# Miniprotein binders against a7ua95r516to809: the designs that were tried, part 27

Target 1, 294 residues: a7ua95r516to809
Amino acid sequence: ASLSLLSISDLVPDLQFIFFWMSNAIEILYFIQQKSPAYMQTIELMDDKAGSKESLLSATISANEEAMTILEEVIMYTFQQCVYYITKTLYVVLPGLLDCNPFGTEPSSEQCRRAAGVCVCAVCVMPEAVRRVVSVFQTTSDLLQQYQVHSEIQSQMFAYLFFFTNVSLFNQLIDKGPARGWFQRSRVLQIQASVKILLDWAKGAGHNHLAQKFFAKFCSTVTILASPPQQLSQMSWKALCAEHPSLKPVQLHRILTQYQLMAELGPLPIWQPSSEDEAYIYRTVDLLESFENH
Key: E = the ipSAE of ESMFold2; O = the ipSAE of OpenDDE; V2 = 0.75 times the mean of E and O plus 0.25 times the DockQ between their complexes.

## First folded at step 4 (miniprotein)

Design M19
Fold by ESMFold2-Fast, scan of step 4:
Structure M19 (fold): chain B 294 residues (1-294), chain A 81 residues (1-81)
Amino acid sequence: as target 1 above (294 residues)
Amino acid sequence: SKVRIKIEVEGPPEVAEILAEVIRWLAELAGAEEVEVRVEDGRVEITITGLSELMAKYLLELIKLLAEKYGVKVEYEIEEK
């Protein structure tokens, strides 16, 4: 019940402290990496007393390696904590993306559905649900900038946030979509427009490459579902697999089955899996994506 | 609600001393007013003053994680300053 009250702004004070710690831990790590060679050179210039120079050099190497290892663990832990709190907030707001209408009114005719994608920039008002998701990403970006977190860490954080968002949206659509009507063409076009707002935000923030990489599965799914029947019916299973390599055979088969049902293209299967893929189509364990990153 | 934390680390001396140094840095980064480290009888004692209760608990969670990874034992006490 209290989960609906979670917002990124409520977490900002806690996140500020964690980002402050992460930023300074990174700075200390880089300081050690940069200054260690100079210190070792100083040891090399010391007196050649028996055992003293080699002992000091060995001790310095050991101390630096251990300090760097511990600092890397601290950076990893603070990174994981930021990701945990941010993704917990995303988990609450992301399902709303699949139910919102960025065109201001729900399309009721074929002409409205055709015009929807073209007119997004002209007449679209950002839905509250999309605004909440964008706010999470924007607040994260602002905190990373405010505390001058190194660009590599910024990229890793957005890589994970986009990965999490992609998995969450894909799993919601595949698992709950049939019951919620999300595979209906008008709903798919609304979802596509909402996702475009997220992708446009990512491009503006300098994360276009990460967004293209980590949203590939959900984008492929929405692209297929938004395809006109005339176009999609002309594509073979092999062609669809080649164009959408991020989708597993069982996932692609589920998507195409739902498309055929919603487009009312008749009871016979239009798309036939290859013999190689047929065995995987019935593997339910591969249908939904895992949140575990390896 | 600023607090005082007393931490005792027990383990291999080299590892305990490095953890104490990292804890000192983290406490200073978190805004601690004072950090004192003592090494006596193979035990490392760290006293941190001036952290908020929230930051103190967060720091302790991180310390527990590092302690478990490096096989050292940590005991702590939090008190209002």
Scores: ipSAE 0.013, ipTM 0.304, lowest interface PAE 7.9, mean pLDDT 76

Design M20
Fold by OpenDDE base, second read of step 4:
Structure M20 (fold): chain B 294 residues (1-294), chain A 81 residues (1-81)
Amino acid sequence: as target 1 above (294 residues)
Amino acid sequence: SKVRIKIEVEGPPEVAEILAEIIRWLAEYLGAEEVEVRVEDGRVEITITGLSEELAKYLLRLIKRLAEKYGVKVEYEIEEK
């Protein structure tokens, strides 16, 4: 199937199956971990019929250890499969977020139109491109809740999804932004508004800390680019480094260089990297974020 | 002493089938000698042989917990072999 046609809704049946198995495996693992010590103790208290007690205890220990190992593998596998399918969907919808004009009037979601006519829920009033991204996250959240997946696993999943989203958006903005005009102030303000809607959703969903942590790099980039030339030109390299610690020197230098070109400011001595950072600004290998660092 | 366990699960077919596979897997890893699973119209019948009484009781507690989580009815019988 063409990646362009893949929606999160198309994956729901497969995701439901995976989430079901994941939740069951977690539940069984938890039960074994909590009950095995007490169970072993009961075996230890049984009458020592010659050799039967020790053999039963050994067999029980071995069976529990093996079961726990396999359950952990199942949990990890199902987790990875969920992340794979969800990130595949995100990969398709995320580029639309950078081209989105959130200040336009767009119609409600097709799903809500079918169910209730005109829906005024927070998701339905979102711009279509933002709504598509939020829909992936919301569907994920709903499935995790439906199957009562352990809170730690939910947090890990959202951490990874936010990480992936940040890397994808950041890399696209840095790599393609100048050519696509995303560094123009008007476009940056649109991107800033779009990401704010996403962050507001994450806050409402209880993932505020994770969203702030994992979107820091993209948000810093957008904040710098959204800054008026009069303001940004008064900020030193050191001040910008301090305000945007999530950005590597090479990344900050790239952003400022492209900003300078777009705003026609000419060379700004105040943005000159420190002697300590001078060697790092040329490390182009560190310019784009890696998906492997999580 | 080894026991034979008969387990009957009633529920939605999708849940029953998955639960049957989980039970089979659990029984096998607990050292069951034989596990027979029959699935018919949302009813699952599982016959497990070769477990000790204590391991059988442990397995049934696991199954009960899963059944409670999914709102599935589970009945069981333990026979000494």
Scores: ipSAE 0.018, ipTM 0.377, lowest interface PAE 6.0, mean pLDDT 85
Fold by ESMFold2-Fast, scan of step 4:
Structure M20 (fold): chain B 294 residues (1-294), chain A 81 residues (1-81)
Amino acid sequence: as target 1 above (294 residues)
Amino acid sequence: SKVRIKIEVEGPPEVAEILAEIIRWLAEYLGAEEVEVRVEDGRVEITITGLSEELAKYLLRLIKRLAEKYGVKVEYEIEEK
C-alpha cells in the first residue's frame, strides 16, 4: 500500500504544474534576451547629450541582468523541485530492480506477435520492477515534451536522473548485497539483464550518451561480478583498473573480495593493488558514492 | 489572508513591456487568482488578486528591485480582502 502512495502517476498533476512554470520561465527569459538587443540598438542611435546615452545603456544592462537572475533562480528552483519529486519516486522503486528476474517468465503462444508474417516471441519479458523504473523515466520524458522544455534542460534532467539511479543502485548493491545474496552469479546475471532494459530505453529515448556516462560505475561493477571465474582470474589488477576506470581502488578491491568469497576462490596474487593504490584501498569514506556530483 | 495589489509603472515603452510580462508571470507563478495588465504609452497598470500578504510583499520586493535597475517609477497600494 505504501508503494502505491509513491506512484509516479500520483505525482503527475504536481509535476505538470511545475513543468508548466519552468517552461514559461524559460520562454520569458528568451523573450527578454530577444527584446534587449533591439532596445540597446535604439539607445545607441539616440543623440548623446550630457552623457544620458551611456547612463541609459548602463541602466538597461543592469536591469536585464537582474531580470535574468530572477528568472534563472525560478528555473533552477522548479528544476530542483522536479528532481526532488522524481528521485523520491525512483528511490522507492529502484531496489526492486536488484531482486527481479527478467528470465523467470516464459512467453505463452498467446503472447507471440506476427511481424512480416513471422511469429515473434519475447524470450525476456520486462519485469514489473523494471517497468516501474522505466515508467518514471518515460513519464518525465513525456512531460518535458508536452511542455516543450528546451533540449539542453531535458539533457540536464536525465543526466541527473541517471546519476541518481547509478549512485542508488551501486550503494544498494555494495552495502546490502552480501546480506541479500545479490553477489551470487545467478542474481548478478538477472541484475545485468534488468539494467540492459533501462539502457535500451535510454538509447531509444535519445539519451544513450548520458546513460553510458552516468551508469558507468554500476555497469562496471555488474560486468566484473558477471565475469566467468576462469576469465576474471586471468586478469591482473592493472588490467581491471584499465577496463573499469570509473571504479575507485577501494571499490574495485571490495568487488573483487566479494567475487572471491562467492566463487570460493583463494587469494589471487594477480589482483594485488598497485603501490599508488595501496593507501586508498582502505579509505572507508570512499566506498559508497555521494549523491552530490563532484 | 488574501490581498489585492495595484501597481503602476512608468518608463520607456520597451522597458514597460518587458516589465509587464515579468510581473504578470511572477504573480501567476506565486499563485495569484487574477492578473490584469493595461499598457498605455509607457505606463503600465497591473492589478493582482489572490496572493497572501506574505507573497504579495515578496512580489513587491522583486518588482522594486527590477524597477530600480531599469530606472523607472513604481507606485503600489495593497488592499486586504
Scores: ipSAE 0.015, ipTM 0.443, lowest interface PAE 6.2, mean pLDDT 78

Design M21
Fold by ESMFold2-Fast, scan of step 4:
Structure M21 (fold): chain B 294 residues (1-294), chain A 81 residues (1-81)
Amino acid sequence: as target 1 above (294 residues)
Amino acid sequence: SKVRIKIEVEGPPEVARILAIVIRWLAKMAGAEEVEVRVEDGRVEITITGMSEEMAKYLLELIKRLAEKYGVKVEYEIEEK
């Protein structure tokens, strides 16, 4: 099976098949769980035919346990396969989100009038790179809806997809950002606008709570980098740690160091870690996030 | 004791084909010794051999539910040995 497909549309036929399996297995599992109590009560109410009632109950319990175990394995396997293929596609398209410019359209009088509920002088057009990421999420949503997958499973899937996206974007920004100029203010504002488009999509799709929860680290990073120097310089290290609890001290220190460099604030750090945090920063080298769900 | 089940599914060709694959997979996981499937433009014949009578009854209930969900017709026959 080719896992090198760059477009989510290329995976749709395979995903439809896997979603069909998953949806059916979930429905069957719920059906058995729903029917088991009623059927057991029916057997219990039957007259005993020389001990046949006990044998029938035992056989029914065993059959139900086997069926539920099989279906749980099917659900887990198909869920993992869907997540694997979707996240592999996301991994390929996500770097483009950090390099695109959503401000590529000049405002006109007509555009300003139609955007009455948005910033008066700015209209963001969805860049192709952002559209590719949104298309992955939208296709996933469409498949979950098409196959009537229960909301519990839908929430679990988007929780993981948002978790994966957050880790991928954060790691790329921290690891490659300085060399690619992504910490420059103009680039950070472009990244912030692109992320806003993604978060707005999530809100429209009914996943605002999940997006707020699982994008916290990357959003904190972008918020700090987009802060004006006069606002950020007025905040103590303790205040920054309190406002951005998703960031580890070593991560916050790296972000602020890059901010000082790009903002040309000089070689002296304005934001000094507490003695305790400084000791922690010197002790640990765990800068990047793990893709393990925790 | 083990049973033999013959199932016929009729509906849109794509749906019938996918259901045949799922039914084959479920039957094999449920301990069927042999599963034979024949597909002809929206009509699918499935023969399952070597399942216990209890597992066979559960599989048929699952197939009925899938048929209701996807709007296909299902007919079946059970032979006991």
Scores: ipSAE 0.029, ipTM 0.469, lowest interface PAE 5.2, mean pLDDT 77

Design M30
Fold by ESMFold2-Fast, scan of step 4:
Structure M30 (fold): chain B 294 residues (1-294), chain A 81 residues (1-81)
Amino acid sequence: as target 1 above (294 residues)
Amino acid sequence: SKVRIKIEVEGPPELAEYLAELIRMLAEWAGAEEVEVRVEDGRVTITITGLSEEDAKLLLEYIKLLAEKYGVKVTYEIEEK
């Protein structure tokens, strides 16, 4: 029995109904588009025995357009409900990813470390916190496949889930990271390893492009924090901005300031923002990302 | 649990038959065990058996929306077995 799966088990029956009707609404929409012309032709061929067939034809065309609009709204609504339930579950399990240690000293882990540069063994165990997050993504993928949801809709769903995950992780790291010691080098390396497991899962599931796009901000943040002091100290502000375009100047400045403190690089500022960026940084306190798509 | 649904469609004969065919397809896609359509004196009756109560409720909700837009009167009766 997996504790990570228990949080999803209660939602699976509800999600099954929502996915079922989303898939069926798509099929019904297709049926109306395919069969409506044949029905219209049948009306045109009938005798006008009592009343105008032109009136019936016009009413039927109008009714079909309205029915298709309703079906499109149902598809959008069911999609939104799936995303809502899945992201609600995801929100509960994501903090654990930032606070777990994938470098545990288990016998199986040591055996994998001893293997010649690569750990590929069935005995290795994924950290429980990472497994909880992966289980949410895998269950979503399984449901989309079970109900044969079109690949475009699958891609849109994972784009949203990855966007949500990126924003949630970034905001938690920036907001709570200093107080929780998450900017310490050892912890950053643990976070980087855990995120790599999620990105590897996404690649295996066929979503590498979406993962690369929607995790850019959090990945940039972790990459900077994991950089050696010697390397990072030799980079100019302009070079860092060019290397990490997903980060706003105020976000990059906050990250670098915390890095300087944690790496014990002395009291003098090493990275000087451009005059324009400096003015922007001093005028705004917007550090955190919105959960609304930008 | 499985339910039996009886649906009656009232409207112009051609439109009523078209909607009955649409309802039949919806019920079959929802996993109905049997769908029977009867046409008598300008009235179309659809009998659906073998749907769960949850699936039957969702099917009826979609049928109500379609009936409203087509300007057709639909009445139904649910009988639990």
Scores: ipSAE 0.000, ipTM 0.279, lowest interface PAE 11.9, mean pLDDT 74

Design M31
Fold by ESMFold2-Fast, scan of step 4:
Structure M31 (fold): chain B 294 residues (1-294), chain A 81 residues (1-81)
Amino acid sequence: as target 1 above (294 residues)
Amino acid sequence: SKVRITIEVEGPPEVAEMLAEIIRLLAEYAGAEEVEVRVEDGRVTITITGLSEEWAKLLLEAIKYLAELYGVKVEYEIEEK
């Protein structure tokens, strides 16, 4: 066990080995899928003396099923291992994204002394916290490309990583927001700008569709928190739900309740979802997402 | 009927060893009774015994496909046992 939780670079040697095996298993599975039908057809066309063809065909089908099942298990296992280690690293670096200021032009004390009056740092410096998250995604992309992993599996990997990032950021914002002041509009705008850097990276990497799909919940949450309270109070519950379809009614109600409480906005209209059925749907979605993470 | 096949992979050591591991995996899943791998001087020799003729043909087609994919040279011999 030599894996580090603080840096994606420390995981690269172990991840290379796992990606290597995953890529190989995928190629073998694909080959068997392509060749098996032709081989079985050859047996079907065989001259059947004493009923041997039926038993040979049955044995071949059984062997192919077993080989494919084993390869699918290897692919799933290696995929889950990669996801596990990558998301474990993401979990450590993601909270920093909610605290950083991408609009900051503040260099280090040493750099301030050397570059007094120079504004170039506003263009050249990505917040360190955002850089760490981007580094995890970029390293993953590099490894998938290095081992020529099938594009469909690459898409699944980033779908999961974006899903995990979205859920992690959403949960942290809701759970820790009161203590950290993250619900203040100025802080929300900083969070929105930091997330935009991640979304821009995803677009550049060819994953714009996945990023839009899997970051929708967190993006909607940030959009709501960045909205003027007066605008929100003038909208009907139906209109709010329609404008934010990525949020379940229960989630939307929770966000608005937290926003009202944390921002000391006074009374906003009380939006009440139907309690039992919508709460059940929300819980069911979360359970399915948990099973997917396993 | 069962056969014995000997496969030689020649290429960059890392790639040749990788392909040999893949061949071993495929042979074991195909029901080979014994698989032996020997590595020397960028050449990997794989001896597979107890594989049916039908599975041997499929395995050799897979090996040819993978050899083209990885850009390595593969030679083989088949013996009836």
Scores: ipSAE 0.007, ipTM 0.247, lowest interface PAE 8.8, mean pLDDT 72

Design M32 (at its last look DockQ between E and O 0.38; V2 from the best seeds 0.00; counts 0 for: pae E 17.2 > 1.5)
Fold by ESMFold2, look of step 5:
Structure M32 (fold): chain B 294 residues (1-294), chain A 81 residues (1-81)
Amino acid sequence: as target 1 above (294 residues)
Amino acid sequence: SKVRITIEVEGPPEVAEWLALVIRYLAEEAGAEEVEVRVEDGRVTITITGLSERDAKILLELIKWLAEKYGVKVTYEIEEE
């Protein structure tokens, strides 16, 4: 498809056929595994003349191993192709999450909404930028269910998609946040609200454990930035490291520096890095995350 | 529209014949009406009929990837039925 078709809905026909082949390869793999013991028992019951039974058993074992190897490689290849297409779509829609206002134009509360007869529902409060990201995840989930893909492969796919989302959002926030004004207090609170809406979707979709695990770095960043100064200033460097183990020292130091600028605070002695960590807070090579195993 | 795919595999006979069986399994699961495998003088020819052009192109990309992985040469032709 051309690069002008970066919507997930435009990629569904291609994804359907890739999921179709992946699911068929998985089913054939399980068929071979199921039938192999029965066929081996049938060979054991055959008349054995001139040792032909032993040769047939050896040939059958070799054929099954070759079939399983090829099918496993087909599964891996189709998985990688699905991830490639889906993450290209995610990369296009994810930056909007950092720019959106999930609260609309007027203040609201649950009490105010109930008094006005308005029912609280996820669709009514989900901003378009969050809905675009959720649409990618929901479409992926629907396709995996439609083709009855093995549950372990479904989990691995969402683990990677959440990993990719975390790296993309974290890197964009750290790299472009100052120029885009994303560290301003109101923007940070809007980002936190958008992340909470996304995590609520993941919980309702049965992916809560994966989302909690793989969004940890971005969520820690937003949590720190959204914290009231009086609460955060009572936490030492060691306490912050312990509470946010997903953040490297250079990353935590950068986040605290941005927090100080946003809150108009000077350096705090309690945030002085430990002697061990001071060697690492200037390692700029470690600031941004890699999409590879880092 | 339905298409006919003709695939020629050049390479070690055991690998080529085994790859043909994997291709037949995948094509039949996809709803191909006919899959013919011919072995002539160490050449393996696979003819698949009854797939849509879209399904056929996706299958061919997988076949090309497998062929490169296992060190066999494949050529193919797609014709409308």
Scores: ipSAE 0.000, ipTM 0.249, lowest interface PAE 17.2, mean pLDDT 77
Fold by OpenDDE base, look of step 5:
Structure M32 (fold): chain B 294 residues (1-294), chain A 81 residues (1-81)
Amino acid sequence: as target 1 above (294 residues)
Amino acid sequence: SKVRITIEVEGPPEVAEWLALVIRYLAEEAGAEEVEVRVEDGRVTITITGLSERDAKILLELIKWLAEKYGVKVTYEIEEE
């Protein structure tokens, strides 16, 4: 009950705190890494009075290594905390993306209505469910920029968030899709349109490569399910495996089996797994994606 | 309103001095007007002026976390300037 009320806006104060520390820790680490050679060189240039130089150099190296280790731990901790809070918010809003009808006239966001009457910006014309997801990513992007977080850390954060989003959406679609009717072509087309809006946002935000990479599995699933029966029934198992390499054999087999049931297609010999894949299609442990393997 | 923060660090000298440098850097980056570090008898005292109450609270939460992680005792006082 309480999780359903958690918005990204409610977390902004806490996230600001964590991002501030993460950014500062990165800057300190970078500073130490840049200055350490100069400090060591300065010590090396000092007159060697009675072997004190080697001891001082050793002590300085050890102190710098310890400091860097500590800072790396702070960066990792703050990164993990950011990811934890943001993914918690995503977990709440992502199910709405699968139920969204993007072809309906949904009213623009209340925030844009208050500021400009009718805002026709790309975000304001988004379906509410899509906008909620985009808002999480946009808020994250804005915070990362506000605190000038190193670009590599920004990329890692978005990679993880897109990974999490893909795993969450894929697992929900595979597990609950048949029962919720998400495998129906009309519903699949809605999901496809919603995902396209999200991908367009990611492209506009400069994360096109990451989005294409990490959403590949979910996009492949949606693409197969959105395919007309006449077209999909002409594709062999081998052709589908080649076109959708992000899908494991067990996943592809599950998708095709559910597609057959939904489309009331008889058994299609061309969709029969190869002898090589036959052992893998029954590995139900590999059906759902894991959050831990990243 | 600006606040004055006085932080006392008790622990191994190497850890306390390191933490003082980190706190100084963070305070300066946060827009502190002045940061004074005093080391006396294994106790490090850091005085920070010119921070907002909000920024001060943010800084103190991290210092608490660092203190706990490295096994040093940190005490602090906040006064309005």
Scores: ipSAE 0.019, ipTM 0.330, lowest interface PAE 6.6, mean pLDDT 85
Fold by ESMFold2-Fast, scan of step 4:
Structure M32 (fold): chain B 294 residues (1-294), chain A 81 residues (1-81)
Amino acid sequence: as target 1 above (294 residues)
Amino acid sequence: SKVRITIEVEGPPEVAEWLALVIRYLAEEAGAEEVEVRVEDGRVTITITGLSERDAKILLELIKWLAEKYGVKVTYEIEEE
């Protein structure tokens, strides 16, 4: 019946069709790029009367440029469609990572096997919310491999998916965290554990560099919130900025304010923003991240 | 089946005490019937009762990861209740 955007499994048939066409367009583009120089050289070596050889060269250049433009548009369109459907599914399941509690709930062994592919144990320790996110990434990886999509395109796909995940998780935590109770020590530590599972999956899939690059902001946020009071109290504002360069002043200030509210062992020193950053800690337009690549 | 977990944390006193408090919060969220924290001779001991075997194992995995991350040594013992 209706397409389910809440489950990656429900999108597989549609995604297979789009990946099929994207893969074909990429292969044709690659073929033209490889063979065009040899063909052009053949034309240039022809013995020809004035005008005829030049006309053929001009026509061949125009035809090649036209074909490459069309193929690049097809690749871009199909890539954007894949990203759209995958990120729409991902956006629905990502808040579950922030509200994840592995205690008291027992995912079925069948669901665990489907989500992870590797989990065949009688007791699955991966929380269901984390399994849902991992299954989106794993299904994407499987489809890219099934259709033999070039490694460069695979890297671009995961770069964007990790970028999207980072922005979505960061914005959800900062914007909705106070209302949802996500700024509690036990919850932050559970979030950090869930993030570790996600990053471990990325490392196993060969995307460690992309994950470290594109998850920096959310990882910095969770790292600060999970820090022991003794460790964090020894750091100045400048030291925190240096250690967490992905965070804007308003973002760091908001995170440290939430940390103060979570104090367990008594009062903590107040972190004073540098004079340079003081004007920027109240710049609310910079608090949340944009989903646009710009 | 319910289990009793006894955890001993060894490390800098401030970090060990903070981790013990975190363990208490996690155990309480997991539905522990009783959580006792004892500080003696520079060692922090946490006793947790009333968790299922599944929840106990999840909690211990989290604690092992935190111990590695914050540079403290954790030893534990599980007993059937």
Scores: ipSAE 0.240, ipTM 0.645, lowest interface PAE 4.5, mean pLDDT 79
ESMFold2 (binder alone), look of step 5: mean pLDDT 86; pTM 0.837

Design M33
Fold by ESMFold2-Fast, scan of step 4:
Structure M33 (fold): chain B 294 residues (1-294), chain A 81 residues (1-81)
Amino acid sequence: as target 1 above (294 residues)
Amino acid sequence: SKVRITIEVEGPPLVAELLAEYIRILAEEAGAEEVEVRVEDGRVEITITGLSEEDAKMLLEWIKLLAEYYGVKVTYEIEEK
């Protein structure tokens, strides 16, 4: 349990350095794009002595194009480095969400505030496992704000972080869930509550659209597994596919099979894959999600 | 006539190195015969040889603009071939 060694806080100095570099490259790129035309006009207004003006103007255009390419590569590299370190930390802390019980909270008096005679504490109402994940997202948001990183790049970063989180949680639930008891209804309800805390954080941070888009697969999985047997047994394969379009046939088939086992249901004809989907339910290579963003 | 330019950039290492790379590209495109970059403990020195006086002045004006934008200190000397 040496998760503290992989805390986002341990990476802050390195992340500050990378964000500093990235922010600077973005600002220089913006400067070249905005100021280059004015500088070109200045060159045009200079006295053309010995015919050097045409050569310098041409050279400046070429150099600006090369400089922009180099800056774009630097921005890409520093972005990838930030994503690498942040996702490495996320990967270690994310499994804790699947074992977390958000209905039980053990607040620390040191982290609590008093209001109207009642103890109120933002960090105390959040389980440690959820708090670790939220801390990664919050630290990322804080660094993006500290270095005034452009909103589009902020959106791209959180899009990837949410994508990564979704894939990691989905793969762990599907692959390890049966052995770990994560498909038991009580555990699924706890997982659903923990995910809601993450989604609520994303909404508060202005990233609700990205969270809804990139958490769709994991949210669909948890929604199905959290459904009461009397309700889910009335939904056909086609109805489930229509309601959960992010799930591949093999993924939906695996989820329903686990649900049948945990709820002690026999095979249900209503959950039989359509003729069009039957060939795809045995594609085990499509069961787990890739960490490559498409 | 051709000149030798020595430029010293003082500032955050990454910013100074980035500016030096941009200066190198501009100088080479403008017809510099040789461009040499040396990095020493928070200071970057750029030596450019073979530019005309006119091209050298134009390059320095661009460098001044970028240095002001990025808040780095730039000092330079021009020497006749």
Scores: ipSAE 0.000, ipTM 0.329, lowest interface PAE 12.8, mean pLDDT 77

